# Ledger of designs, part 1: VHH binders against Putative lipid kinase MamU (mamU)

No score or structure here was measured in a lab: all are predicted.

Target 1, 297 residues: Putative lipid kinase MamU (mamU), of Paramagnetospirillum magneticum (q2w8p4)
Amino acid sequence: MRIAAIINERAGTVACLSPPVVAARLSAIWTSLGHQAHVTLAEGKDMGRAIRKACRDPAVHAVIIGGGDGSLSRSLKHVVGSGKSLGVLPLGTMNYVARQFGVPFDLDRAAVALADAVPTPTDLGRVNDRFFLIRACLGAFPEFIRSRDEARRKGGSFLDGALAGLTGLARGHRLIEAELIGPDVQARIATSFFMVSNNMCRDSDPFQLERERMDGATLGVYIGQGAGPFSLMDLGLQVAMGRWASNEALIRGSLPWLEIRTRQRKPLVSIDGEVEKMEAPFRFDILPGVLPMLVPK
Structure headers, positions and changes below count from the first letter of each chain, unless a header shows other numbers; Kabat numbers aren't used for antibody chains.
F, E and O are the ipSAE of ESMFold2-Fast, ESMFold2 and OpenDDE, as the mean of both directions, binder to target and target to binder. V2 is 0.75 times the mean of E and O plus 0.25 times the DockQ between their complexes.
Where letters were taken out, [cut] stands.
The coordinates of atoms that the task and the answers printed are left out; those that the model quotes come from them. Centres of patches stay.

## First folded at step 5 (VHH; framework vhh_podentamig1)

Design s02 (from b0 with G26E)
Fold by ESMFold2-Fast, scan of step 5:
Structure s02 (fold): chain B 297 residues (1-297), chain A 120 residues (1-120)
Amino acid sequence: as target 1 above (297 residues)
Amino acid sequence: EVQLVESGGGLVQPGRSLTLSCAASEFTFSFYAYGWYRQAPGKQRELVAAIWGGDTYYADSVKGRFTISRDNAKNSIYLQMNSLRPEDTALYYCAAGTYFSLDSYEFDYWGQGTQVTVSS
């Protein structure tokens, strides 16, 4: 097949190795396996331009993104509907998407595994006009990420970022007030944690980032219980219906779509680990099978 | 379907107080916006007071005299009417809807109404 690979030069793994050496190595591996590969090194806004160019090229069969989860998330608007297969090389820090799809973290093994992969129809989440592969969050979690990233931008370590995130939650914590509307839910909520996952998280644990499958045609919805009994009483009635489950900390649900109307016009939203302000109301949908992913066997 | 039943109306003299109550049939009481409308003969129906969560709205004609409240445990809302005037005479309707914003009130369910007459 003809492969277009776009590699983020600033990705942690690539920064440790010479970017031209990484590009030459990947090209040699794919060529030795009988593929025609073109590897592009890029950073910042040039990543989007390179991805869009690859997706518009009628000769390209597969687009492989080398970078962190943010680079991959930003590629989705170009790849969806392009007819191309999408692969990921785990060159970032967390590599949630690569981990989810079983891509080896060793670069040589990852390159070989992606070349041997057959495109597999994969579901995507969507919130308004934005796609997500893993999750979208409202409430304290986006504030945690923002505080963590801010501390790290000031030269802090990963641990410094985590401590700053926890401090941000403790000092700047605010409840998200919202109305939920869905097939099995109509409720007003006040919560510090709201997460919508692409398919259900393993063991229904939102902190288990792995899913059993990415083709289940469902969103996983996770709502923190910290607002008091009255605001979540209606959801409590619905947990008995079998689509929802609850414990002291969380209400969990499986839905094909959900609308959330926040009191705040532009709350912070985290999409696949990247924080931004988005305008309410928020419509979440599952899009079954829309993305052919290069999933290792 | 939300079913609303008003009570507490009657004949009262000017300057006195009256409390209207509205009982809702739904277990989902907490996520509705509730309002009180009134209509006097020959006049248009007007929104008098509304409540959504902790937010309240009052028409200028009743602000400072009327208080809307709710009791989620009883699935009821109340309109406490103080310092009543002859111009408060009207049929009072309880209404419910699912809109969150006070700027975007839209009420889908209505009670039958209860008559309030303020006359000496």
Scores: ipSAE 0.000, ipTM 0.114, lowest interface PAE 18.4, mean pLDDT 75

Design s03 (from b0 with T28D)
Fold by ESMFold2-Fast, scan of step 5:
Structure s03 (fold): chain B 297 residues (1-297), chain A 120 residues (1-120)
Amino acid sequence: as target 1 above (297 residues)
Amino acid sequence: EVQLVESGGGLVQPGRSLTLSCAASGFDFSFYAYGWYRQAPGKQRELVAAIWGGDTYYADSVKGRFTISRDNAKNSIYLQMNSLRPEDTALYYCAAGTYFSLDSYEFDYWGQGTQVTVSS
């Protein structure tokens, strides 16, 4: 197979081992296994350009992204529809996608496993014109991420990030007032936590990001409900819906699509851990089997 | 609230062994990935070993000599260092990354470091 690998130079493993050494090691491993591989080192905006170039190359069969979940998520707009298989080298901190597909975290083992991997159809989530592999969130969570990431970019610790996140919540954007429309549901909600996941999270727990499967053709929808009077305005969402379950903390549902119309015109949205402002309304869809992922044997 | 405290460093002769310990407190230990970094004077900080899920990572310079492990019941991480060499001399840092950090490719919290000196 002809492999194009694009490696994020800023990833922790790569930065600590010298980027040229990592690139040479990967090339040597894949060549020794009979593959033709081209390894590109990049960072920032150059990652997208390198990925787009690989996806347009008719000689390439597989594109492998070395980095964290954010780098992989940003590749999706180029890989979808390209005819290429997508693989991940777990060079970030959490590496949820690599973990989900059983990619070893040891660099040499990961490279070998990906070389012998089988393309497996994988679902993608979509919100408006943006793809996501893991999730999209509205409410307090995007505000927390934005403040945390800003503090960490300035060399802050975990504690600095947590404090910045809490400070960010104080600036507003905690409460989402919205109308939710789906195939068999229409409800008005007021919540500080709204999450749409690509397939259902394991044990239906949005903080256990691992999925049992990523080919279930469904979005997982998680809506926070607190003890407060403003956590949920329209109780119809909880009433007798076969796809919905509720407890004191969350309302959970499985839907192939939904639309959410927020009262705020341009709220903060988190997409696979990256925060941006997006214009409402928001249309969420599941796209079954559109991404062939390289899954180790 | 979050604390990482390293111990076990010291002066050791070439070819001997040391075990470094990292005690974690103030958070749910099971939600974090853990790693050991080191930094020699005038050099860049480098990742030595890490634990993610059911797998471990080791830098080529220490593979076969160092072993990382964790004890969830004691909220502790260990680095067993065998066959120590003068070039292993460095400040060793324990690091933890949050379970919810999807975009962070670096560990979120660091200990103060423990000095390991390999000399005759």
Scores: ipSAE 0.000, ipTM 0.126, lowest interface PAE 18.3, mean pLDDT 75

Design s04 (from b0 with T28E)
Fold by ESMFold2-Fast, scan of step 5:
Structure s04 (fold): chain B 297 residues (1-297), chain A 120 residues (1-120)
Amino acid sequence: as target 1 above (297 residues)
Amino acid sequence: EVQLVESGGGLVQPGRSLTLSCAASGFEFSFYAYGWYRQAPGKQRELVAAIWGGDTYYADSVKGRFTISRDNAKNSIYLQMNSLRPEDTALYYCAAGTYFSLDSYEFDYWGQGTQVTVSS
């Protein structure tokens, strides 16, 4: 197979290794397995250009992205419809997507697993003009991620990031007031946590970040009832510990689409772990089978 | 289309317990708020307990004695009634409505009711 790999040279994992060493190692592994590989190192805005170029190359069969969940998420607009298979190397901070698709976190094992993977049709979520592989969140969770990542960027430890996230949840209580519209559903909601998952989470636990399947042609919708600062702190602690939220704390459902009209015009939204402000209203759709993913056996 | 069916009512002595069940059908169970109302002879209907997501409400008259719960896998809600008193005697109704907010909700579907009589 012809592999185009684009590596974010600023990725945290790569900081422990020289980017050229990582590129050479990946190329050597894939070549030893009989594949033709071209590895590109890029940063920031150049990532998008490199990914687009790979997706337009008729010789390329697979595009593999090494970086954080945000780099992978931003690549989706180029990969969808390109005829290429998409793989992820777990070089970022959280690596939610790699974890969901069972990609080993050891770099050598990940490279081998991706090269030998059979492309598997995978559903994508979409919110407005943005694709997501795992989920999109409104409310307390985006604020937790933003505060955690900011503390980490300032040289804090993992514990410093977790503490900053929890204190961020306590500050400026993020209550989402919105109108939700979907098939046979119309409701006004006020919640501290709103999540739309690509397919339903396994065992009804969105905090474990596990789905039984990624081809179920449905969005999973999760609405929390965190009314006060202590319930938001509990939610943040459960997220940090990877524990189940109480089943009583979440309203859940399966929908092929929904629209959410928030009272706030430009709330914080988390898309596959990347936090940004997005302009309401929000239209969510499931796009069945549109992305061939390199899923390890 | 949407249907709510209550069960578990009956005659019970003061101080005893009773559990009411409500089976729901015809809609996506997890997107709705649910409540238990009661109506005693000659009195207006009153909200006893409500549940939406993880939040619960209880009328002051039953707080500490009654517990509302839900089982999404069985599309059912329950009202566990402890330390029953003669004044708890009423026809109990299950209700469902579209989820609206943490502080407000609307119930637009109702069951037929189940009689609870607390007497010796």
Scores: ipSAE 0.000, ipTM 0.236, lowest interface PAE 13.0, mean pLDDT 76

Design s05 (from b0 with G26E T28E)
Fold by ESMFold2-Fast, scan of step 5:
Structure s05 (fold): chain B 297 residues (1-297), chain A 120 residues (1-120)
Amino acid sequence: as target 1 above (297 residues)
Amino acid sequence: EVQLVESGGGLVQPGRSLTLSCAASEFEFSFYAYGWYRQAPGKQRELVAAIWGGDTYYADSVKGRFTISRDNAKNSIYLQMNSLRPEDTALYYCAAGTYFSLDSYEFDYWGQGTQVTVSS
C-alpha cells in the first residue's frame, strides 16, 4: 500500500535518534516490505497541515502518526471520513492508543507490525465536535494533565511534569456538578471523577485502561463514588437500568450516547490526554466502525 | 485519615527481586496519588516511583528495574524491585497525597518505612 507517515520530530524517541535517521529507517522498513512510503517530519501547526494533506491525497491508503496520544488525537478530525486507514507509532510517554491496539513499543517492530496490519473497523467516541479514540474526562484528571503539560512546556523534566500534575490537583480541583441525560437515565451528579470511554474497559475498571474490543458500539461511563464530602451522588440515579453497576469506587454504565450539563459553563475537558476548555452542554456519541485502524495481528 | 502500612522489606542478595506492599486503611484510596520514596544512610529522601491513575514516574536510578502498580480492590500499591543492587539499600516509604515538593519532601500521609538491605 501507499503509506503517508507523519512523525512529530519533537517526540523524545525521534529527537534522541536524530529525526532524519528515524525517517530513513521507517522508509527502508516499509519499502523492503513492498510498500511505497513517504515520511514527513513535522512539529506544531505543520503536523496538522501534513496530516490534512495526506488524508486528501487520493493515492494514499494509510496514514501513520508517529508521536504521543495528543498527536494522534489531533489527527482524528482529518482522518475521519477520509477513507484512509490510521496507524500509530508509539513515540510518546503513555501511548495508550498503541497499547490498546497491541502495537509493539520498539520502533522497528512497530513499523513492521503496522505494515502487516489489516485495516479493522473501529468505533470512535465523540464529545461535541471533538473525536476520541480512548477517553474523555472531566474533573480531577484534566487538572492533572494541564499542570503536567504546563511544567513540561516550561522546559521541565518528566519528574517536573509529574510533580506539577499532582500539585495542580491539590490547588485547582472542584467537584463536577452536572445533570446526566441518556437513554432511560436522568440523574444529578456531584463527583471529582467523570470519564467516558470508547467502549467498556475490561472488568469495567478504567484503572486497567484495557478494552476487550473497540467495535462494541457503546460508550463506557465511569463516575467516581466516595464516602463523605469528596464525592456525592444523586440518590435518584436510576440503577434499575441493567447497564449500570456500582462498587465502593465507581458507578459504571454502558450507553450509546449521553448529555452532560455542567454547572460550570466552560470546564476543562481531557480528550485522549489533551486538555482544553469546552462549552457545556456536552453531547457524547459512539460512532460505530467509522475508523479503519491498522491493528497488528 | 489515610493510614499507610508497608510490608515486604528484608535482606536480599544482589541481582534478586523483592516486592514491597503498601496498604491504605480507607476506600478514598482511588483518588490519592501514591509514591514510593527511599532514604539511604546519610542521604536525603528521594522519590523512587509514583502513580496517579494511569500515569507513572520512575527515578533514573531505578528505571527499567522497578515497577509501581496499584490494586484499588485491595486499597494497596506495590513496588516490584528487580535486579537489586547494593546501592538500592535504604528505608522505603509509602506516601500518599496530592502535593509533592521535591525541595521540601513534605507529604500529606506516609508510612513508618520498611528496610530493604541488598548485600551478600
Scores: ipSAE 0.000, ipTM 0.128, lowest interface PAE 19.3, mean pLDDT 74

Design s06 (from b0 with S30D)
Fold by ESMFold2-Fast, scan of step 5:
Structure s06 (fold): chain B 297 residues (1-297), chain A 120 residues (1-120)
Amino acid sequence: as target 1 above (297 residues)
Amino acid sequence: EVQLVESGGGLVQPGRSLTLSCAASGFTFDFYAYGWYRQAPGKQRELVAAIWGGDTYYADSVKGRFTISRDNAKNSIYLQMNSLRPEDTALYYCAAGTYFSLDSYEFDYWGQGTQVTVSS
């Protein structure tokens, strides 16, 4: 197949190995396996241009993104509807997408596995005009993610990241007041934690972020039953300790769509681990089978 | 953190009607699925009716005779029981669940039960 690979040269693994060395290695591997491969190095701001070019090229069969989960998430607006298959190289910090699809974390093994992968129809979540592959969160949980990732980026362990996240939650807790509208349901909520997942999370996942399938045609909705900062900290601690499935403070739901109307016009939201402000109201949809992912055999 | 209090049970003759009420209090009423279970002496507890949003479920034994409804303004769930039979005699429980979907129910909160006796 004809592969266009776009590598974020600022990704941690790439920065450590030298971007030109990574690009040459990937090109050599895919070419030796009989594929036509073109590897492009780009900085985050230029990733979109390179991805868009690959998606518009009628000769390209597969687009492979090397970077973190945020780079993958931002690529979705170009890949969806392009007719191309999407592959992921685990070059970021958490690599939730690569883990979800069973992509080996070793670079050489990942490259080989993706070359032999068969395009598998995969669902996408959408919030307003943004796609997400893993999840979107409202409230103080985006602060947890931001603080955790800063600590991890500075060479901290998972526990160091979890502690930094919990510290951030303690400092900046904010209650989400909103109206939830879905199929045959309307409710007013006041909660410290609201998460919409692409498909339901598996109960055996220590972080409750991995799924048994990505083609279930449903959003997973998770709402914290608690309004105080200590209830949010308890929830964060339970998640950090891998006790997600046993937390009776969570309301869980499976819906094809929902709308959230927050009291705050432009709250902080997290999309696939990247935090930003977005304007309410928020419409969430599941888009069944719209993304052919390169899933290793 | 949902509390459920049933009312409306009692003695009633066969062929008559009875309405059970369940008053729900607590956080996020509209997110919960609600159901009515019953348990006759010496038998297992069975789900007779459930409601989540606009969707309803009925056990075959009560389909066409019982109607479940909700009033979100009053935080109340009702079971209208028509054409009652002696075999409907049981302790009736109101239940609420934290899992919601279009296709399934899971109940974590329970009321204390209200006795319904159908006898001549």
Scores: ipSAE 0.013, ipTM 0.426, lowest interface PAE 8.1, mean pLDDT 79

Design s07 (from b0 with S30N)
Fold by ESMFold2-Fast, scan of step 5:
Structure s07 (fold): chain B 297 residues (1-297), chain A 120 residues (1-120)
Amino acid sequence: as target 1 above (297 residues)
Amino acid sequence: EVQLVESGGGLVQPGRSLTLSCAASGFTFNFYAYGWYRQAPGKQRELVAAIWGGDTYYADSVKGRFTISRDNAKNSIYLQMNSLRPEDTALYYCAAGTYFSLDSYEFDYWGQGTQVTVSS
């Protein structure tokens, strides 16, 4: 097949190896397996431009993104409807998407696995005009990410970012007041944690929020209030003690769509780890089978 | 379509225990608040116990004797009643609400009720 690979040259794995060396290695692996590969190194705005170009190229069969979950998430608007299959190289820090699809973390093994992968129809979540592959969150989690990122942008260390995030959570300004509307639900809520997952998370993995399948045609909705009054810290402690699935303070459900009307007109929303302000109301939909993912056998 | 069906009522002697159950259907069970109300002849309906997520409420008259719980996998809530007294004799109603707040419960849906009689 003809592969267009777009690699974030600032990704940690790439920084440890010379970017040209990584590109040459990937190209050599895919070529040795009988594929035609064009590897592009990019960063920032150039990533989006390169991805868009690959998705518009009629000769390309597969687009492989090398970077963090954010780079992959930002590619979805270009890949959906393009007729291309999407693969991920685990070059970021957490690599939740690569983990979910069983992509090996070793670069050489990942490249081989993706070349031999079969395009598998995969569901996508959507909130308003934004696609997500893993999850979208309201409440404390977006505020944590914003506070952390702001502190780090000001020259703070990892620990400075973590402290800023925790301080933001402690302020109590993250409470979401909202009305939920769905096929069989209409409820008013006040919560510090609201998450919509692409498909239901597995009960057996409290830390990675892994899914059994990505083709279940459902959103997983999770609403937390903590074990103590107003306490996201209590919820975090319960999760740390392996009580994610059995936590009585965590409300969960499976819905094909829902609408959330928040009291705040333009709250922070986290989409696959990226934070932005979005205007309420929020319409969530599951889009069954719209993304052919390169899933290793 | 929302439906609540109570069961487990009956005649029991003072000091005994009884468990009421409520089966819910027609909506996403775990997004709702649930409660148990009771009404004795000639008296007003009173909230006995309520549950929303991990939070529970109990009326002073039953605190320490009654326990409300839920099983999300079975779409059911339960009221475990211990140390029953003649004053607990009433029609018991299961209720479900579409509102959650840290300070209140609101109930929009009701079952038909199940009779509990505590008599020697």
Scores: ipSAE 0.013, ipTM 0.419, lowest interface PAE 7.4, mean pLDDT 79

Design s09 (from b0 with S30T)
Fold by ESMFold2-Fast, scan of step 5:
Structure s09 (fold): chain B 297 residues (1-297), chain A 120 residues (1-120)
Amino acid sequence: as target 1 above (297 residues)
Amino acid sequence: EVQLVESGGGLVQPGRSLTLSCAASGFTFTFYAYGWYRQAPGKQRELVAAIWGGDTYYADSVKGRFTISRDNAKNSIYLQMNSLRPEDTALYYCAAGTYFSLDSYEFDYWGQGTQVTVSS
């Protein structure tokens, strides 16, 4: 197949190796397996331009993105509807998406696995104009990520970031007032968070990274309880202990779409691990089978 | 189609306890608010207790005596009634709805009711 690979040259793994060395290695692997590959190194807005160019090229069959979860998430607007299959190389810090699809973290093994993968129809979640592969969150989790990232940017360690996130969750977070509208659903609620997952999480546990299928044509909707900072801290401890699935305060549902109308006009939203501000209301949809993913066998 | 089936009603003496059960089917159980209403002969129907997720509401007449709970695994709602009084005699209805506001509940679906009689 004809592969266009776009690599974020500022990704941690790539930065530790020479970016040209990584590009040459990937090209050599794919060529040795009988594929025609063109590897592009890019950063910032040039990533979007390179991905868009690859998706418009009639000669390209597969687009492989090397970077963190954010780079992959931002590529979805270009890949959806392009007729190309999408692969991910785990070159970021967390690599949640690569983990979900079983992509090896070793670069050489990942490259081989993606080249041998058969495109598999995969559902996408959508919130307003943004696609997501794993999940989108409102409330407590975006505030946790923001506080963690701020602490790390001020020279904190990974543990300092985690503690700052928990502290920010407890001190800075308040209840989200929202109206929910969905199929046979209309509710006005006050809650600590919403988590909307692409398909249902395994065992209906919103903190399982693994889903047994990505073609179930449903959103998994998880709504937390938490009237104050102590409730949110207790909830966080239960999640950390892997006990979330047993928590009776967690409301779970399976829906093809949901609209969330928050009282706050531009709250923080986490999309596949990246935090941004989005304008309410938030329309969530499941898009069945729209993305052929390169899923290792 | 949402279906609610109540059970557990009966004749009890004052001061005793009784547990009502409501079995729900035909919908996404976890997204609904649930309530227990009661209606005595010749009186208006009144909300006794309601639950949405882990959040609960109780009418002043039953606070401290009645407890509402849910079992999501069994798609069931319960009303534990302690220290029963003759004034608690009524037909008790299980209800489910999609509208929950911070200070009120609105229910779209109703069971057929179960009779509770508190008398010697």
Scores: ipSAE 0.011, ipTM 0.369, lowest interface PAE 8.9, mean pLDDT 78

Design s10 (from b0 with G26E T28S)
Fold by ESMFold2-Fast, scan of step 5:
Structure s10 (fold): chain B 297 residues (1-297), chain A 120 residues (1-120)
Amino acid sequence: as target 1 above (297 residues)
Amino acid sequence: EVQLVESGGGLVQPGRSLTLSCAASEFSFSFYAYGWYRQAPGKQRELVAAIWGGDTYYADSVKGRFTISRDNAKNSIYLQMNSLRPEDTALYYCAAGTYFSLDSYEFDYWGQGTQVTVSS
């Protein structure tokens, strides 16, 4: 197989070990397994350019991206429709995508597993112009991520980020007031937690929100019934106790599409762990089987 | 579109309890607001209880005596009526609405009603 790997040279693991060393190590592993591999190091807008170039190369069979979940999400606009398979190396902090697809977290084992993987048709979620592999959220969760990332950008530790996220959630967020429109449904909602998942979440995996499958052709919609920060803390505790499927604080549904018309014109939205302001209204769709993912056996 | 079927009505003595059930045939059950209305002979129809998610409403006449609840697994809502009075005698209707806000409930779909009579 001909592999194009694009690695975020600012990812923590890569930055600590020296980017050229990581690139040489990955190339050596794939070459030793009989594959032809080209490893590119990039950052910022150059990541998108490198990914686009790999997706347009007729010689390339698989594109492997090393970075955080947000970098993977932003790459999807180039990968979808390219005819290439997508693989993920767990070089970010949370690595939700790698966890979902069973990619080993050890770099060498991940590289080997991806080389031996068979492309598996995978559904994608879409909100307006953005694809997502895992989830998109409105309400308190994007506020948590924003506060955490701001504290860490100022040189804070993981714990400093977590504390900043919790204080941002407790003090700064507001209710999401919105009109929800879907197949045969229309409702006004007011909530501090709104999540749209690519496929339904597995009830026995509360912290990782892992799915049983990624080819179910449905969005999973989760709406919190509590309005304050203590309601979200209670929900978090119940999730930790493995009760989120039976949690009376959550309304859940399975829908092929959904439109959310928020009262706020440009609320914060988190997409696969990356936070940005997006202009309402928000159209969510499931796109069945559009992405061949390299899933380890 | 949602269809609603009420059950559980009947004749009960004052001070007793009765539970009304409403079954809904809709895949989006959890996204609807549900309510219980009643209409006594010669009176206007009134909303007695409503539920959307965890938010509930009760009319002053039934507050503290009636409890509305939902079972998402069974696509059903319930009205638990305690300490029944002769004044609670009415035809009870289950309703579902596609539009709920912090300030109001609106109901578009209605059941056929179930009779509750409170008398000795």
Scores: ipSAE 0.000, ipTM 0.231, lowest interface PAE 13.2, mean pLDDT 77

Design s14 (from b0 with L102E)
Fold by ESMFold2-Fast, scan of step 5:
Structure s14 (fold): chain B 297 residues (1-297), chain A 120 residues (1-120)
Amino acid sequence: as target 1 above (297 residues)
Amino acid sequence: EVQLVESGGGLVQPGRSLTLSCAASGFTFSFYAYGWYRQAPGKQRELVAAIWGGDTYYADSVKGRFTISRDNAKNSIYLQMNSLRPEDTALYYCAAGTYFSEDSYEFDYWGQGTQVTVSS
């Protein structure tokens, strides 16, 4: 196949090994396996431009993104509807998406696995105009991320950031007061934790990072019970203890779409780990099979 | 359409137990708060117990005697009533709410009620 790979040259693995060396290694691997590969190094705004160019090229069959989860998530608006398959090289810090799809973390093994992969139809979540591969959250979790990032931005250590997030969470946060509308659903809620997952998370997943499948054509909706910081701490403890499936403090539902109308006009929303303010109301949809992912076998 | 159907009422002697059941249909069960109200002749309906997920509320008159629970897989709510007293005699209603907060419950949907009579 004809592969266009766009690599974030500021990613830790790439920067450490010299970006041209990484590009040459990837190109050599794919060429040796009989593929025609073009590897582009880019950063910042140039990433989006390179991805868009690859998606518009009729000769390209697969687009492979090398970077963190944020780079991959931002590529979705270009890849969806392009007819191209999407692959991920785990060059970021957490690499949640690569982990979800079973991509090896070793660069050489990842490159080989992606070249041998058959494109697999994968569902996407959507909130308003934004696609998500993993989840979108409202309530305490975006506030935790904001407080952590703010402390880190002001010269704090990783531990300082974590502590700032936890203290913000423990002292209480604003409730999400909202109207929920969905298939056979009309409810008003006041909650500190609201999450919409691309497909249902596994009951045994203590960190809500694993799904059994990504083609179930459903959103997984999770609503925390209770409004105080202690109810969130109890929820976190139950999840950490592997009692996710039996936890009565978390309301769970499977829906093809959901609209949430928050009382606050522009609350914080977390989309695949990135926090931003978004204007209500929020429409969530599942988009079945719209993204052919390169999933290692 | 939202429907709530109560069952399990009946005549029982003081000191005995009854379990009331409420079957819900026509909406996504897990997103609603549920409550049990009762109404004796000539009185207003009063909230006996409420549940939002795992959080529960009980009226002082029934604390320690009544237990509310839910089964999301069966779309059902239960009220376990122990140590029944003549003053517990009433028509018991299942209710579902479209709003809830840490301090209050608001119920918009009601069942037709099930009669509980406690007498010797």
Scores: ipSAE 0.012, ipTM 0.364, lowest interface PAE 9.0, mean pLDDT 78

